# Ledger of designs, part 28: VH-VL binders against Protein NifQ (nifQ)

Target 1, 180 residues: Protein NifQ (nifQ), of Rhodobacter capsulatus (Rhodopseudomonas capsulata) (p20629)
Amino acid sequence: MLHFPDPFATGPGPVIPAEALGFILAQGLRECAAGLGPLTARLGLSGADLAALRDRFAPGLELPDLDLPRPEAGPDQQAIETLILWRAGVATPEARWLAAILARRSMETRHLWEDLGLPSRPWLSGMIAHFLPGLAAANARNMRWKKFFYRQICSDAAFSLCLSPSCDDCDERAACFAPD
Key: E = the ipSAE of ESMFold2; O = the ipSAE of OpenDDE; V2 = 0.75 times the mean of E and O plus 0.25 times the DockQ between their complexes.

## First folded at step 15 (VH-VL; framework fv_necitumumab)

Design j2 (from i1 with heavy chain T59E; at its last look DockQ between E and O 0.59; V2 from the best seeds 0.77)
Fold by OpenDDE, look of step 15:
Structure j2 (fold): chain C 180 residues (1-180), chain A 122 residues (1-122), chain B 107 residues (1-107)
Amino acid sequence: as target 1 above (180 residues)
Amino acid sequence: QVQLQESGPGLVKPSQTLSLTCTVSGGSINSRDYYWSWIRQPPGKGLEWIGYIYYSGTEKYNPSLKSRVTMSVDTSKNQFSLKVNSVTAADTAVYYCARETIFGSITPFDYWGQGTLVTVSS
Amino acid sequence: EIVMTQSPATLSLSPGERATLSCRASQSVSDYLAWYQQKPGQAPRLLIYDASNRATGIPARFSGSGSGTDFTLTISSLEPEDFAVYYCQQRSYWPYTFGGGTKAEIK
């Protein structure tokens, strides 16, 4: 039985990227155990990706679904994944894994950090800053990440999937840039 | 297994546009798991990464060539292409297309075309 | 961009000898370092990736080591077909960059 730290018991300490990924894996495993689908589908990675991620950040952790392929993604998820990969500023496997995970989890209904199983939004921002520094830099105004993703895919000519208005004209602007 | 093959003119005049196509067989370009890259090698020199094109059409270029390079992908033909504008003698090189696996069994350039020499000469 | 420096530029050895090639990065690239072999008139062939993983079909005499900024390719016992140019490549940062190459030539 895998022991993951309780997100609610974690204080406002410095964000440790490896721990952040641990939280994400834990959340995926909980959902998998709850019958919501295989871990690959929950996190948007193949079994091979999950195995590699495990080997790097959680050696010895037993994971299910390691024989499954990468699940298909809808157009929004694909667009967000592509955006994050392009904006990452680095080309590391960690960046790529996180891009896929973030894109997949953006398809969920709560705040992105909640759906990732992270303790707070600063955890998400810290993780992004570490693994995806280019993306972090692109969100200079500290917009909520899910909103940021959709705004980006809407404003980029290469991404035609969005009907988002200008932020300046948006009645939810305050909410999008609300402090943590 | 996957095979890549470069095609295009071997001779280009200065200030014209170099145009190459890479045809992929034994696998689909239309995949989220690969970057499709161009790499060049001037005669007797080292390797220079030019850029990649993604299945969605998203591209990334080497800053050293960004202003002159355009890549495209045609998933229906299982091809991707490179254009280099305003060529000079410095663009004379063997041009390779290559595949990078960015998910799953993440690997660098594991499949290469045989390369095609492009000479810039008047 | 990350500057990759290979040494020596030329390595003259005899078959059966051990070859040690060095690759240095201008800053840390973690273990995301690859080695390629290139023979005249051929495309580069992937030998090692992630600093120490042999690519499919690569003989056991090839091995890679290192992390951060310093990397080494070792050929335990040179075969005649191993005399070629070897390139290292980092894939941590855009743009991808290659070393200048080490030519392994027969003594």
Scores: ipSAE 0.863, ipTM 0.938, lowest interface PAE 0.6, mean pLDDT 93
Fold by ESMFold2, look of step 15:
Parts: C-alpha cells; structure tokens; sequence
Structure j2 (fold): chain C 180 residues (1-180), chain A 122 residues (1-122), chain B 107 residues (1-107)
C-alpha cells in the first residue's frame, strides 16, 4: 500500500498542501477536546473515511470516533458538498474527503481558513489548487472561498447547486456574503 | 444486499433515442454516499464509462457522449435512467448500471447490474 | 483524457502457471487503479482497487502492484476459472477510462 508522505514534513515552498490535512485534523481534535462533538461531526466524515485520510496523510496518528457513521447535513452543507464534488476536476478520494470537510467547516462563522485550523488563507488556496484543481479554476476572480461557495449555491430556494455568477437571483442572498 | 437491474427496449432504430432504467433494491439511491453510473460494452470490445448521476440530480458525462446523453433520478421509485439521443450502430452495446461508493469506504464499481444488450438496427 | 494501455492483448498459459498482466496510464493516476475480471456473458467483477487492495472475497492468488503510470496484476498460480478477460481502470480523473483488456486463455 502506497501512502502520501507525512503532511507535517517540510518540502519546497512556504505552503505545503499535504500538510494542510494535518492542521485540519488537529483543529478537529481540539474541538473534540473542547466538548463540541465527535470528530466525525466536526469534519463531516465517517470514521471509516477519517481512518483512510489519516492513513494517507498522518499514518499512525490516533483518532477518536472511528466507529461512528457520517452525520446528517443541513441543506447548505449538502449544496456546498455537491458543488465541490462536481467542480473538483478530479475523482480522487482526497478530493471527496475535502469536499465533505470544506462543506462542513463552511457552516462555521469565522474565516474558512481559520475554522479549518490553517495558518493563513494562502494555505487554504494552495490546498485547493493541489487537491481540487477544477474548483481552483472555477474561482477565476479569486474570491474568498466561503463567499464563492455561497454565491454559487444561492440562486435556488432549495439550496441546490447554483451556476449563477451573481447572488441577485438567490433566495438566500445574505448567506452569499458570509466571511471566508 | 444491494441489487441493480437494467430494463428497457433491446432494439432501437438509428437516429432515435435509447432509454434505459436501472432499478435499485436493497438500498436507497437517495444517499450522499454513492454515484450511480452507466457503463457500456460494444460486442467483443472493451468498457466505456458513460457518466454518473448523484442523488441531488447533478450529472457528469464522458465528454465523447456529453452532447447526446442525459440522466435522471427518481427517488420515489428508487430508479435512475439513461437517455442517449441520435443513436447509430456504434451505440450497439451491453449497457450496465453500476454503483460507486464515494464516502464511507471509497470503492470503485463493486455492484453491477447483469447488463442489457441494446441493438441499434434499421 | 487518460489512455490506459494493457499488454499483452492475449496471454496463453496453462493452469498452474504464473500470469503477469501489465497496465500503463498515459499520465500519472497515483495509485487509484482498479482491476476487473470479466467472463463471457457476465458483468465485470472487481478484483483489486487502489493498485494493490484485494476486493472482498478475492482469492490471495490475485495481487496488484504499481503506482503512477505502470501497474501489474499477478495471478500466482492460474486456476481453470481464472481464464477470462481482465481490464484495468483509472479513477483519478474524469472521465473514468478502462484499458482495452488482456484475455487470459488456455494454451
């Protein structure tokens, strides 16, 4: 079995996309320790997916809650997850894991990179460019990611996938301007 | 135990629309965890992925077929369907529906229908 | 998009022999490569996923290896039921693509 290298290992350049996964796991663990819910609920993945993600990006790291199923998601989370899956540009497991993680963390109130536990916005953009190249290409205007997601989904009353470039036709216009 | 079964006409005339339905039993298609795919195999030849549909109704197609293909999902009947427009003899194939798990235990096509031969003939 | 090339097209061997089937991708697909077995009149059967993981119920005589662009399916000792067509499939990129197949037949 080939695994991706340790996401905390250093490599060329200031942003190392694989290391972003380690920061994301660490943030989920901090929220578990703070009593905010199981790791599956914090990251939007089943225990089976978390174990597989750990095996590729942080082999040997002990994680809680690996026996739990994926939690239910509200309409906005489902819509963002669907958007990212559809626009990812690749079919890889890591693209699927990140679709779930990015959708779940977009439900939080701070900047998306902060709620992912990343050191900065360039880490978020670098991670997306590496693992989700189609999504990176779709954000041609380089909008903050949470704003981009909400603008893409906001033109439909059922929170279904939205292809509109503007939120003027969106039934949830206020959500389109949430912080990144 | 999940099972998939294709149904539809076995003979279609050139220039018409090929229509197939896949009925899923033993599990729900209204799930975030699966893609529902169509794959075809011309007689004596290899496999060609046609596309998938997701429970939300979002679709992805092989670019070689994109202009001619549509899919739909009917959650009340636990079915998903394929239409291929403007068929020619080159569309003669065994058509399979298949499931792909995209969350939980990510796996490629582990459940297939038995396949249905569609012949395009004048 | 990604062209998958299988070789040889036909592999003529006797029961008990070791079979080695090759699959090459036109660009790296990481380790996201599956192998299927297909017998006449049947749907394909998943054997190997992620280059080296056996699917549930697949005998230990089947093993997969490789990464990037070059992949191998090995059958350590052919059984009579193993004479079939084998397809590789990459699942890193849309559209999914299959190799042209390797037919394992009795010499």
Amino acid sequence: as target 1 above (180 residues)
Amino acid sequence: QVQLQESGPGLVKPSQTLSLTCTVSGGSINSRDYYWSWIRQPPGKGLEWIGYIYYSGTEKYNPSLKSRVTMSVDTSKNQFSLKVNSVTAADTAVYYCARETIFGSITPFDYWGQGTLVTVSS
Amino acid sequence: EIVMTQSPATLSLSPGERATLSCRASQSVSDYLAWYQQKPGQAPRLLIYDASNRATGIPARFSGSGSGTDFTLTISSLEPEDFAVYYCQQRSYWPYTFGGGTKAEIK
Scores: ipSAE 0.803, ipTM 0.894, lowest interface PAE 1.0, mean pLDDT 87
ESMFold2 (binder alone), look of step 15: mean pLDDT 92; pTM 0.944

Design j3 (from i1 with heavy chain K60R; at its last fold request DockQ between E and O 0.62; V2 from the best seeds 0.81)
Fold by OpenDDE, fold request of step 23:
Structure j3 (fold): chain C 180 residues (1-180), chain A 122 residues (1-122), chain B 107 residues (1-107)
Amino acid sequence: as target 1 above (180 residues)
Amino acid sequence: QVQLQESGPGLVKPSQTLSLTCTVSGGSINSRDYYWSWIRQPPGKGLEWIGYIYYSGTTRYNPSLKSRVTMSVDTSKNQFSLKVNSVTAADTAVYYCARETIFGSITPFDYWGQGTLVTVSS
Amino acid sequence: EIVMTQSPATLSLSPGERATLSCRASQSVSDYLAWYQQKPGQAPRLLIYDASNRATGIPARFSGSGSGTDFTLTISSLEPEDFAVYYCQQRSYWPYTFGGGTKAEIK
């Protein structure tokens, strides 16, 4: 079984993609164990994709719900997923998996990096830079990622949706969405 | 079983617009799991990816053709279409529509239409 | 774009012989390399994906190997129906690109 490192043990060094995904999987598994739903629903991936993701980044890790289909997604999640796929800059399965995960976790109420189970926002940005270089480049002003996603789907001609993030329970919502 | 079928004129005059439609049966194009692509093959030559369209209407085109290519999707008809403007003899090719699975069991082009020859000639 | 180079351009062999086809990418595409078979008048058919995974219904005599920039398609023992053109394709980067193809012809 994959040993997930202590978030505080990671120094200021470069983000290790496998570790980042480990944190994400760990968060999903915790939520699954807490009865919040199957892992597929928690991360927005089918069992098949989860299995493939595991095989690539966490071989030997036992995952539940690998026989389940891809969960349904609301319009917000679909829009964000579409955006990320389109902005990814690459076509790798890793990019696609991460796009789905980021979209799903953007439906949660805290900061995206928190809801992903990552140690900090730089971890998220580093992971995105690695797997989704086009998306990283698009966020040149280092905007908070949920805010960035929603601004993009509102302003980009390729997208017709202008939705609100699910940040009602976040105590930093006002700061996060303050005018530039 | 999923099936794809190309349709459209087999002859187009130079400078005109090539227009093709791909009809999908045995499955819905209104799915988050697939890219719907066009690929062409000039006679006796290799394959060139033209672009894809997503169920949402989002597209990506090959830079070599971007300025002349437009794709659209009609989920009600389970169809997606290709337009190539200002065609020349270089656009003579067999045009294929194909499905790429981007989620679930990620695979490249696993389903293809039979292809349709489009000849650009005066 | 990623340039895919296939070699040889033509491969002349007899039924029962082993065929080895090469595909080289101009830069690393990880293992996200596919092989297609195309017979005259037909659409390409997916043979191998992710460098080494056989597509559904593909005979065991077809195998793929490689990663990064160098890939190989092997047909352990050619059947008469295997004489066709074979294309490799990378799907790591946009735009998707195909190799120029290798024609396997009967000697």
Scores: ipSAE 0.899, ipTM 0.962, lowest interface PAE 0.4, mean pLDDT 93
Fold by ESMFold2, fold request of step 23:
Structure j3 (fold): chain C 180 residues (1-180), chain A 122 residues (1-122), chain B 107 residues (1-107)
Amino acid sequence: as target 1 above (180 residues)
Amino acid sequence: QVQLQESGPGLVKPSQTLSLTCTVSGGSINSRDYYWSWIRQPPGKGLEWIGYIYYSGTTRYNPSLKSRVTMSVDTSKNQFSLKVNSVTAADTAVYYCARETIFGSITPFDYWGQGTLVTVSS
Amino acid sequence: EIVMTQSPATLSLSPGERATLSCRASQSVSDYLAWYQQKPGQAPRLLIYDASNRATGIPARFSGSGSGTDFTLTISSLEPEDFAVYYCQQRSYWPYTFGGGTKAEIK
């Protein structure tokens, strides 16, 4: 794609999971143009991973920063990334890319779907159900995703995971209840 | 250049625990970018993926072996290990450790150890 | 578990000939299929990943194609060092699974 979708556009169309990745790339590009940092830092992936993701989901889109390495991550980002990798239920490259992207964007302050540049929460849930079916199944109570992630990692300090089948099996801490 | 080397006893008695260690050199095992796997091959047969361990200590095991397998990582020694308990003759195989890149040009098993034959016999 | 079926079991050819090796998955694995070469007493060597990408240092005579369930490894002109066993491996689903192998041997 050569367009940059507005994540607040009214009346989003049917969820098309492959288009969700296009919205995510567009959000990252918008943030680069706003001077907030390189695309790798905005999305939590190396330039090589971004190029491969682009080639599959937005062929022909010009991306900056493709020579940059994957940025380091703080403990909460690492824990969420590890959770998603384990819970994904599949071994595909897109599940790995999304683990990094979802973890990185969970560090932002708005609802996760907004910070991903998606049109709505159903787009986020539809994308997860399609690419990360094990993760979708684990959120049995349909919590907002960022809240679910923090709740799942809350039983231990950084690098530890609560691998329970539901969020309610984790010990509660303040980070578990951050807004989605 | 990354190198992997398996070590451990080549002969194990039935019902005992098979224990192997993979030593990684030329790179750090303490990385978000790699899975560290064990793969085995019975003599003259095909390959079976046993499982992986991540730097965090999280694991995934082949369901065919899940109840008998444990993996661990020791980042200070740059090593990861495999234990298979209650072994039988069916566990006789060449055991390989291998690296998979999961971020930064996602690549399947591009680095393997030389392999070590473990024979299960009385 | 995804069953990977390779054919033929044995491929008897002469140096200079074209080799075509088949790998089929029991369900779609998208393009996430790897090919490995293994010589006696050695570990497998990665040849192809994601169905068609040559790994670093792999000669151009090796090529891969296919998607979904049906994949092919082609060696355009066999060299003496290419007589080995070839395995495919899917990496879409846990657990990873390998095909049973195709042995390329000198006729």
Scores: ipSAE 0.852, ipTM 0.921, lowest interface PAE 0.8, mean pLDDT 88
ESMFold2, look of step 15: ipSAE 0.806; ipTM 0.893
ESMFold2 (binder alone), look of step 15: mean pLDDT 92; pTM 0.947
OpenDDE, look of step 15: ipSAE 0.866; ipTM 0.943
ESMFold2, look of step 16: ipSAE 0.838; ipTM 0.905
ESMFold2 (binder alone), look of step 16: mean pLDDT 93; pTM 0.949
OpenDDE, look of step 16: ipSAE 0.862; ipTM 0.941
ESMFold2, look of step 21: ipSAE 0.851; ipTM 0.917
ESMFold2 (binder alone), look of step 21: mean pLDDT 93; pTM 0.948
OpenDDE, look of step 21: ipSAE 0.859; ipTM 0.939
ESMFold2, look of step 22: ipSAE 0.804; ipTM 0.895
ESMFold2 (binder alone), look of step 22: mean pLDDT 93; pTM 0.946
OpenDDE, look of step 22: ipSAE 0.860; ipTM 0.938
ESMFold2, fold request of step 23: ipSAE 0.834, 0.848; ipTM 0.904, 0.917
ESMFold2 (binder alone), fold request of step 23: mean pLDDT 93, 93, 93; pTM 0.947, 0.948, 0.947
OpenDDE, fold request of step 23: ipSAE 0.895, 0.894; ipTM 0.962, 0.961

Design j4 (from i1 with heavy chain K60R K66E; at its last look DockQ between E and O 0.55; V2 from the best seeds 0.78)
Fold by OpenDDE, look of step 15:
Structure j4 (fold): chain C 180 residues (1-180), chain A 122 residues (1-122), chain B 107 residues (1-107)
Amino acid sequence: as target 1 above (180 residues)
Amino acid sequence: QVQLQESGPGLVKPSQTLSLTCTVSGGSINSRDYYWSWIRQPPGKGLEWIGYIYYSGTTRYNPSLESRVTMSVDTSKNQFSLKVNSVTAADTAVYYCARETIFGSITPFDYWGQGTLVTVSS
Amino acid sequence: EIVMTQSPATLSLSPGERATLSCRASQSVSDYLAWYQQKPGQAPRLLIYDASNRATGIPARFSGSGSGTDFTLTISSLEPEDFAVYYCQQRSYWPYTFGGGTKAEIK
């Protein structure tokens, strides 16, 4: 039984990347246990990637579905994953894993940090800053991450999958750039 | 198992465009799990990474060559290509295509083509 | 870009001897360092990845160690077929960069 810190018990301390990933794994495991699907499908990673991620950040943690391949992804998820990989600024496995996870979890319905099982948005931003510094730098205006992803895949010619209005003309601009 | 094979002219004139194609067999290019890269090696010198192309067509180039390099992918033919514009003698090298596994069993360049020598000469 | 420096440039040894090759990065690349072997007229072959993991089919006499900026490839007992050029490569940062190589030659 994995012991992860209670997201609601954690104070506004510095974000620890390994802990952030712990929260993400915990959320995936909860959903898996609830019958929502295998852990690979919940996080968008193969069993091999999950095993490697575990070995690096949570040694000894027993994970299910380690024999399963990488799950399929829809076009939006693929686009977001590709975007994050390209914007990451680094080529580390951690960056790649996080790109896949962020893309997959962006397909959920709540705020990205909520669907990741993180305590707050600053946790997400801190994790991104650490593992995906190029992505962090690209979001200089501190847009909500899910919105940022979709804006990027809509505006970039290489990723053009959707039509989005200009942020300056958007009636939801305030919400997209609202403080945490 | 996966095999890569470079093809293209072995001789290019200065200021012209170098064009190479890598044909992949034993596996599909149309996968989210791989970067498909070009790497070159001037005679008697070390290795230089040129860039990669993703299955989606997304590319990343070495800044040292970015202005002259273009890569493309043809998933229907299971091929990806390299173009280097305005070549000079400095572009004479053995050119390799290689696969990098970026998901699953993340590994660097585990599969290489045999390489093809491209000589820039008038 | 990350500058990879290999030493020595040339290593002259006899079969059966231990070979120690060094690779240094201009800044930390964590453990994302690979070693390749290249023989004349051939493409590089992956030997070690993630600093210490042997690639598939690589003999046990090859081992890698190190993290951060300093890495070492060790061949415990040189075989005749091990005389080649060895390159290190970092894959933490774009662009990927290789070392200048170490030539292991027969003494």
Scores: ipSAE 0.881, ipTM 0.950, lowest interface PAE 0.5, mean pLDDT 93
Fold by ESMFold2, look of step 15:
Structure j4 (fold): chain C 180 residues (1-180), chain A 122 residues (1-122), chain B 107 residues (1-107)
Amino acid sequence: as target 1 above (180 residues)
Amino acid sequence: QVQLQESGPGLVKPSQTLSLTCTVSGGSINSRDYYWSWIRQPPGKGLEWIGYIYYSGTTRYNPSLESRVTMSVDTSKNQFSLKVNSVTAADTAVYYCARETIFGSITPFDYWGQGTLVTVSS
Amino acid sequence: EIVMTQSPATLSLSPGERATLSCRASQSVSDYLAWYQQKPGQAPRLLIYDASNRATGIPARFSGSGSGTDFTLTISSLEPEDFAVYYCQQRSYWPYTFGGGTKAEIK
């Protein structure tokens, strides 16, 4: 019902960030309604952080679970979150919220943009370029984002192992990158 | 309530390494929710952020100091530490450790140590 | 790095007067600006974060405003304990940077 301008129109303004986060919140709410868990667990943020994110990007939107703490995270989620926090290149609350959200949604099985509820992969890349410019610059080979995250947190992992949703066999978390 | 306290030598000779430790009580440093930072203030001057360490061991340093600074965390002692190599008189300052909340009502430095003066002099 | 410029350097006022302190960033820092108070021999104390939110335990006479590049700390009626140095700090970009300070002193 909202107008959604093309995200590849060089990031036209503040409404695009709210629209991307709006899609992400809507996906979390659909999963809550489907009985998959509280909103905090679906998005990887505490109720306090969700309220602050809502107040900035979707003021007035009613959200459930705002009194709940941040859920615990497994080691892959923690590693991806730490990677995004460090690579973001900025210190903003938006970058921190997205680090948590992107890490949590990377634990799901579909393409990351699908599991975020975004309309397309270009929406994901445009959102990252806007809020996480250092992360966007670090993916110079333009890999799919979930593949990029797993490759970065798994050292020496074979290509097939780095595509695994779990890096159970990784014994280091250094970058998997080599120039060629 | 969380409390932070700096410790280390108050006098360091030029060209040597300045080493400080911050002891945290009333809360764990092994947490996704906080950055643990060092900030310094030369006598009569303003504040300079040195860097942070995260529970994972990842660090970020002010580019002005990056070549000379290392930080570490010791979760068994609930401590984090700062080393500044090759010090000069310009490194004379009060050194503070501080906590920043990065998740759960994101806030800037809400808890500071009392500060410790480090003088670089022969 | 983002340069934070505070003015005036010194503000001479009497108790009961209204104080207005300015902070300007060299580029937009959105709303992500903090104010700290520092008394001699003490660590800084967080007063305001995100431009306008009072930290826990900070009296209502302290208020903050502004966004982007221009920010203001207002003390509506100075108490004797408010005579101190005040610093602003941006928290949008690495490295974090502080302003040079404004000293509020008794006239």
Scores: ipSAE 0.830, ipTM 0.914, lowest interface PAE 0.9, mean pLDDT 87
ESMFold2 (binder alone), look of step 15: mean pLDDT 93; pTM 0.949

Design j5 (from i1 with heavy chain G57D; at its last look DockQ between E and O 0.62; V2 from the best seeds 0.00; counts 0 for: pae O 3.6 > 2)
Fold by OpenDDE, look of step 15:
Structure j5 (fold): chain C 180 residues (1-180), chain A 122 residues (1-122), chain B 107 residues (1-107)
Amino acid sequence: as target 1 above (180 residues)
Amino acid sequence: QVQLQESGPGLVKPSQTLSLTCTVSGGSINSRDYYWSWIRQPPGKGLEWIGYIYYSDTTKYNPSLKSRVTMSVDTSKNQFSLKVNSVTAADTAVYYCARETIFGSITPFDYWGQGTLVTVSS
Amino acid sequence: EIVMTQSPATLSLSPGERATLSCRASQSVSDYLAWYQQKPGQAPRLLIYDASNRATGIPARFSGSGSGTDFTLTISSLEPEDFAVYYCQQRSYWPYTFGGGTKAEIK
């Protein structure tokens, strides 16, 4: 199994999208090893998806759970995934995988970049800019991504879920739009 | 194995609405794994992607047709449909429904219907 | 939208000969390029996806190559059933776009 560096111990540097996905896989694997669940459930992908992702970005990497189906997603997760796919602006497999991963990891409790196992928020933004350029463009005011997702599914007529308070009523608005 | 079959009127008058349905068998249309697409081909010409519908109600249309196109899903019948409003002779084409796999064994349009000719004529 | 240009428009060859079809994108589509075969009165059939992956059931004589903007479909030795129209398609950007097609006809 490939060893990825501790994302929280890495210094600033250029964002490499392929490496970002490596960090994400590493985080999922750590959680899997810790007994938190299969890798498919941790990342919101089927075994086949994981295999394909591996083949694209980390050929030869041994992954568990490649025989498992795509896990079920709750309504919030599904809404976010659909939003991201809709906003992506591209139709690449990477975009689709990332949409699923981002949606799944948005269900976690920390900052999205932390729960993804990325070194920093700029890593997340850089990865999104590369794989999901339409989504990046939609977040023109640089809102924190998790909050951005919930805001979008709340305000867009195509979506019915609204789980996040309005930005105007949020006492952490300044922090939410803070520069990286 | 999945099969797709187009159905609908083969003749539509100008300014009316073209309506087609694709019936899917051998697999559920209510899946997060597929885009269900419509593609058309005017006689003797190339292929034009019209749009897709995803997981019941999420749609994406070709900008060239967006203002006139609507897609929907009937999960009870395992069907998805295409409507094109205000048709003209330019909309005369063979219309195909097709499946695109977006997860798992990701592939482009690997399953197609046989196609149905729709002629716009007075 | 991405413009896909295929060349030549028509390719006249004899059975047993090698066919080389070209597809060019107006900008990079990475390797997200597919090839389809279409025979008269039939729907397109997927031949190659992701530039070089042969679809299920496709004979080994069909191969694809290329990345970015330039792609090639090669039929190593034409069979009588291979005379058809071939389309390339990019799925990197919305909307999906197809090439104008190359007609492989018998000489």
Scores: ipSAE 0.048, ipTM 0.712, lowest interface PAE 3.6, mean pLDDT 89
Fold by ESMFold2, look of step 15:
Structure j5 (fold): chain C 180 residues (1-180), chain A 122 residues (1-122), chain B 107 residues (1-107)
Amino acid sequence: as target 1 above (180 residues)
Amino acid sequence: QVQLQESGPGLVKPSQTLSLTCTVSGGSINSRDYYWSWIRQPPGKGLEWIGYIYYSDTTKYNPSLKSRVTMSVDTSKNQFSLKVNSVTAADTAVYYCARETIFGSITPFDYWGQGTLVTVSS
Amino acid sequence: EIVMTQSPATLSLSPGERATLSCRASQSVSDYLAWYQQKPGQAPRLLIYDASNRATGIPARFSGSGSGTDFTLTISSLEPEDFAVYYCQQRSYWPYTFGGGTKAEIK
């Protein structure tokens, strides 16, 4: 029996947080089918890492582009990736894969959960709490995630980490108001 | 072919600072895909992870060293370095530098330096 | 920190025998467990990662199994060059921790 999140539910994120990774892969595949680029470019991972992620969390799913290297990233993506790796609280491969994915999808324009293909914001928060517990703990004010990431990275010529949980403590106030 | 080589003084007096450098050849240290780590092994004992440095200058250290550790990276020389302050005889060990692949094909420490013995003695 | 406990501390066997080395984590590390071999005067060599994957160039006589807290390295038929110290290492949690080692020595 299939279990789907109720779109009108007010509770926490998904019942099985690992299912969020399946939704993320599916979104990447939809973007590939729409001609937006190879799966590696949509998700910020090499083909080898995508295959390993698939084998662990969506076994049997057919993926394209598994022979491609990880694409280059701009400075904001690099900074968010570094932040998530540093804050993750664990050293697992899935934390590393998510650092790359979350950083890459934060470069898109909609809310982060939407650009990840997730059903709702609670799905994003539940996935982060499960796979990236240190990151979840660091967002004690429960800020929307993309806003939180930009608060934690200060905008300057070299892009330094700003580990303040408050927009008022960071030199780059405008980034605090970016969409989730 | 990536190779790592440790260098630094083999003898350090108690309370002083131990300083080591790892020179990387056959690949760039300025990479999103690797952590650059120090691991030590006291004579006759097991292995202790000291910490890593990332190309972004972010670091993570073993809490057991009580913040006595700092690491740095010099991209122009393709080197990363370890300092351990306020050393005691307990810091006598063979010190290894090592690479960990964190993206591309995630693997634990697959490349190690040869190791350098640092003795802390009066 | 995650304590990794290896047993036995010393394993005395002859070439051709099967070796079974145990590693236990103080809490679940999923399957993110590596095994290293170290010979005197040398750096450790990666044998197994993610509990069961052989590293490049590692002979098929080496195999790993387990998940969660209990892990095993098996050497199906010991060769003379296999007498060394073996370390397990978890990589799920910071800080990374190693087991205390199992010394495989010739009887």
Scores: ipSAE 0.828, ipTM 0.912, lowest interface PAE 0.9, mean pLDDT 87
ESMFold2 (binder alone), look of step 15: mean pLDDT 92; pTM 0.946

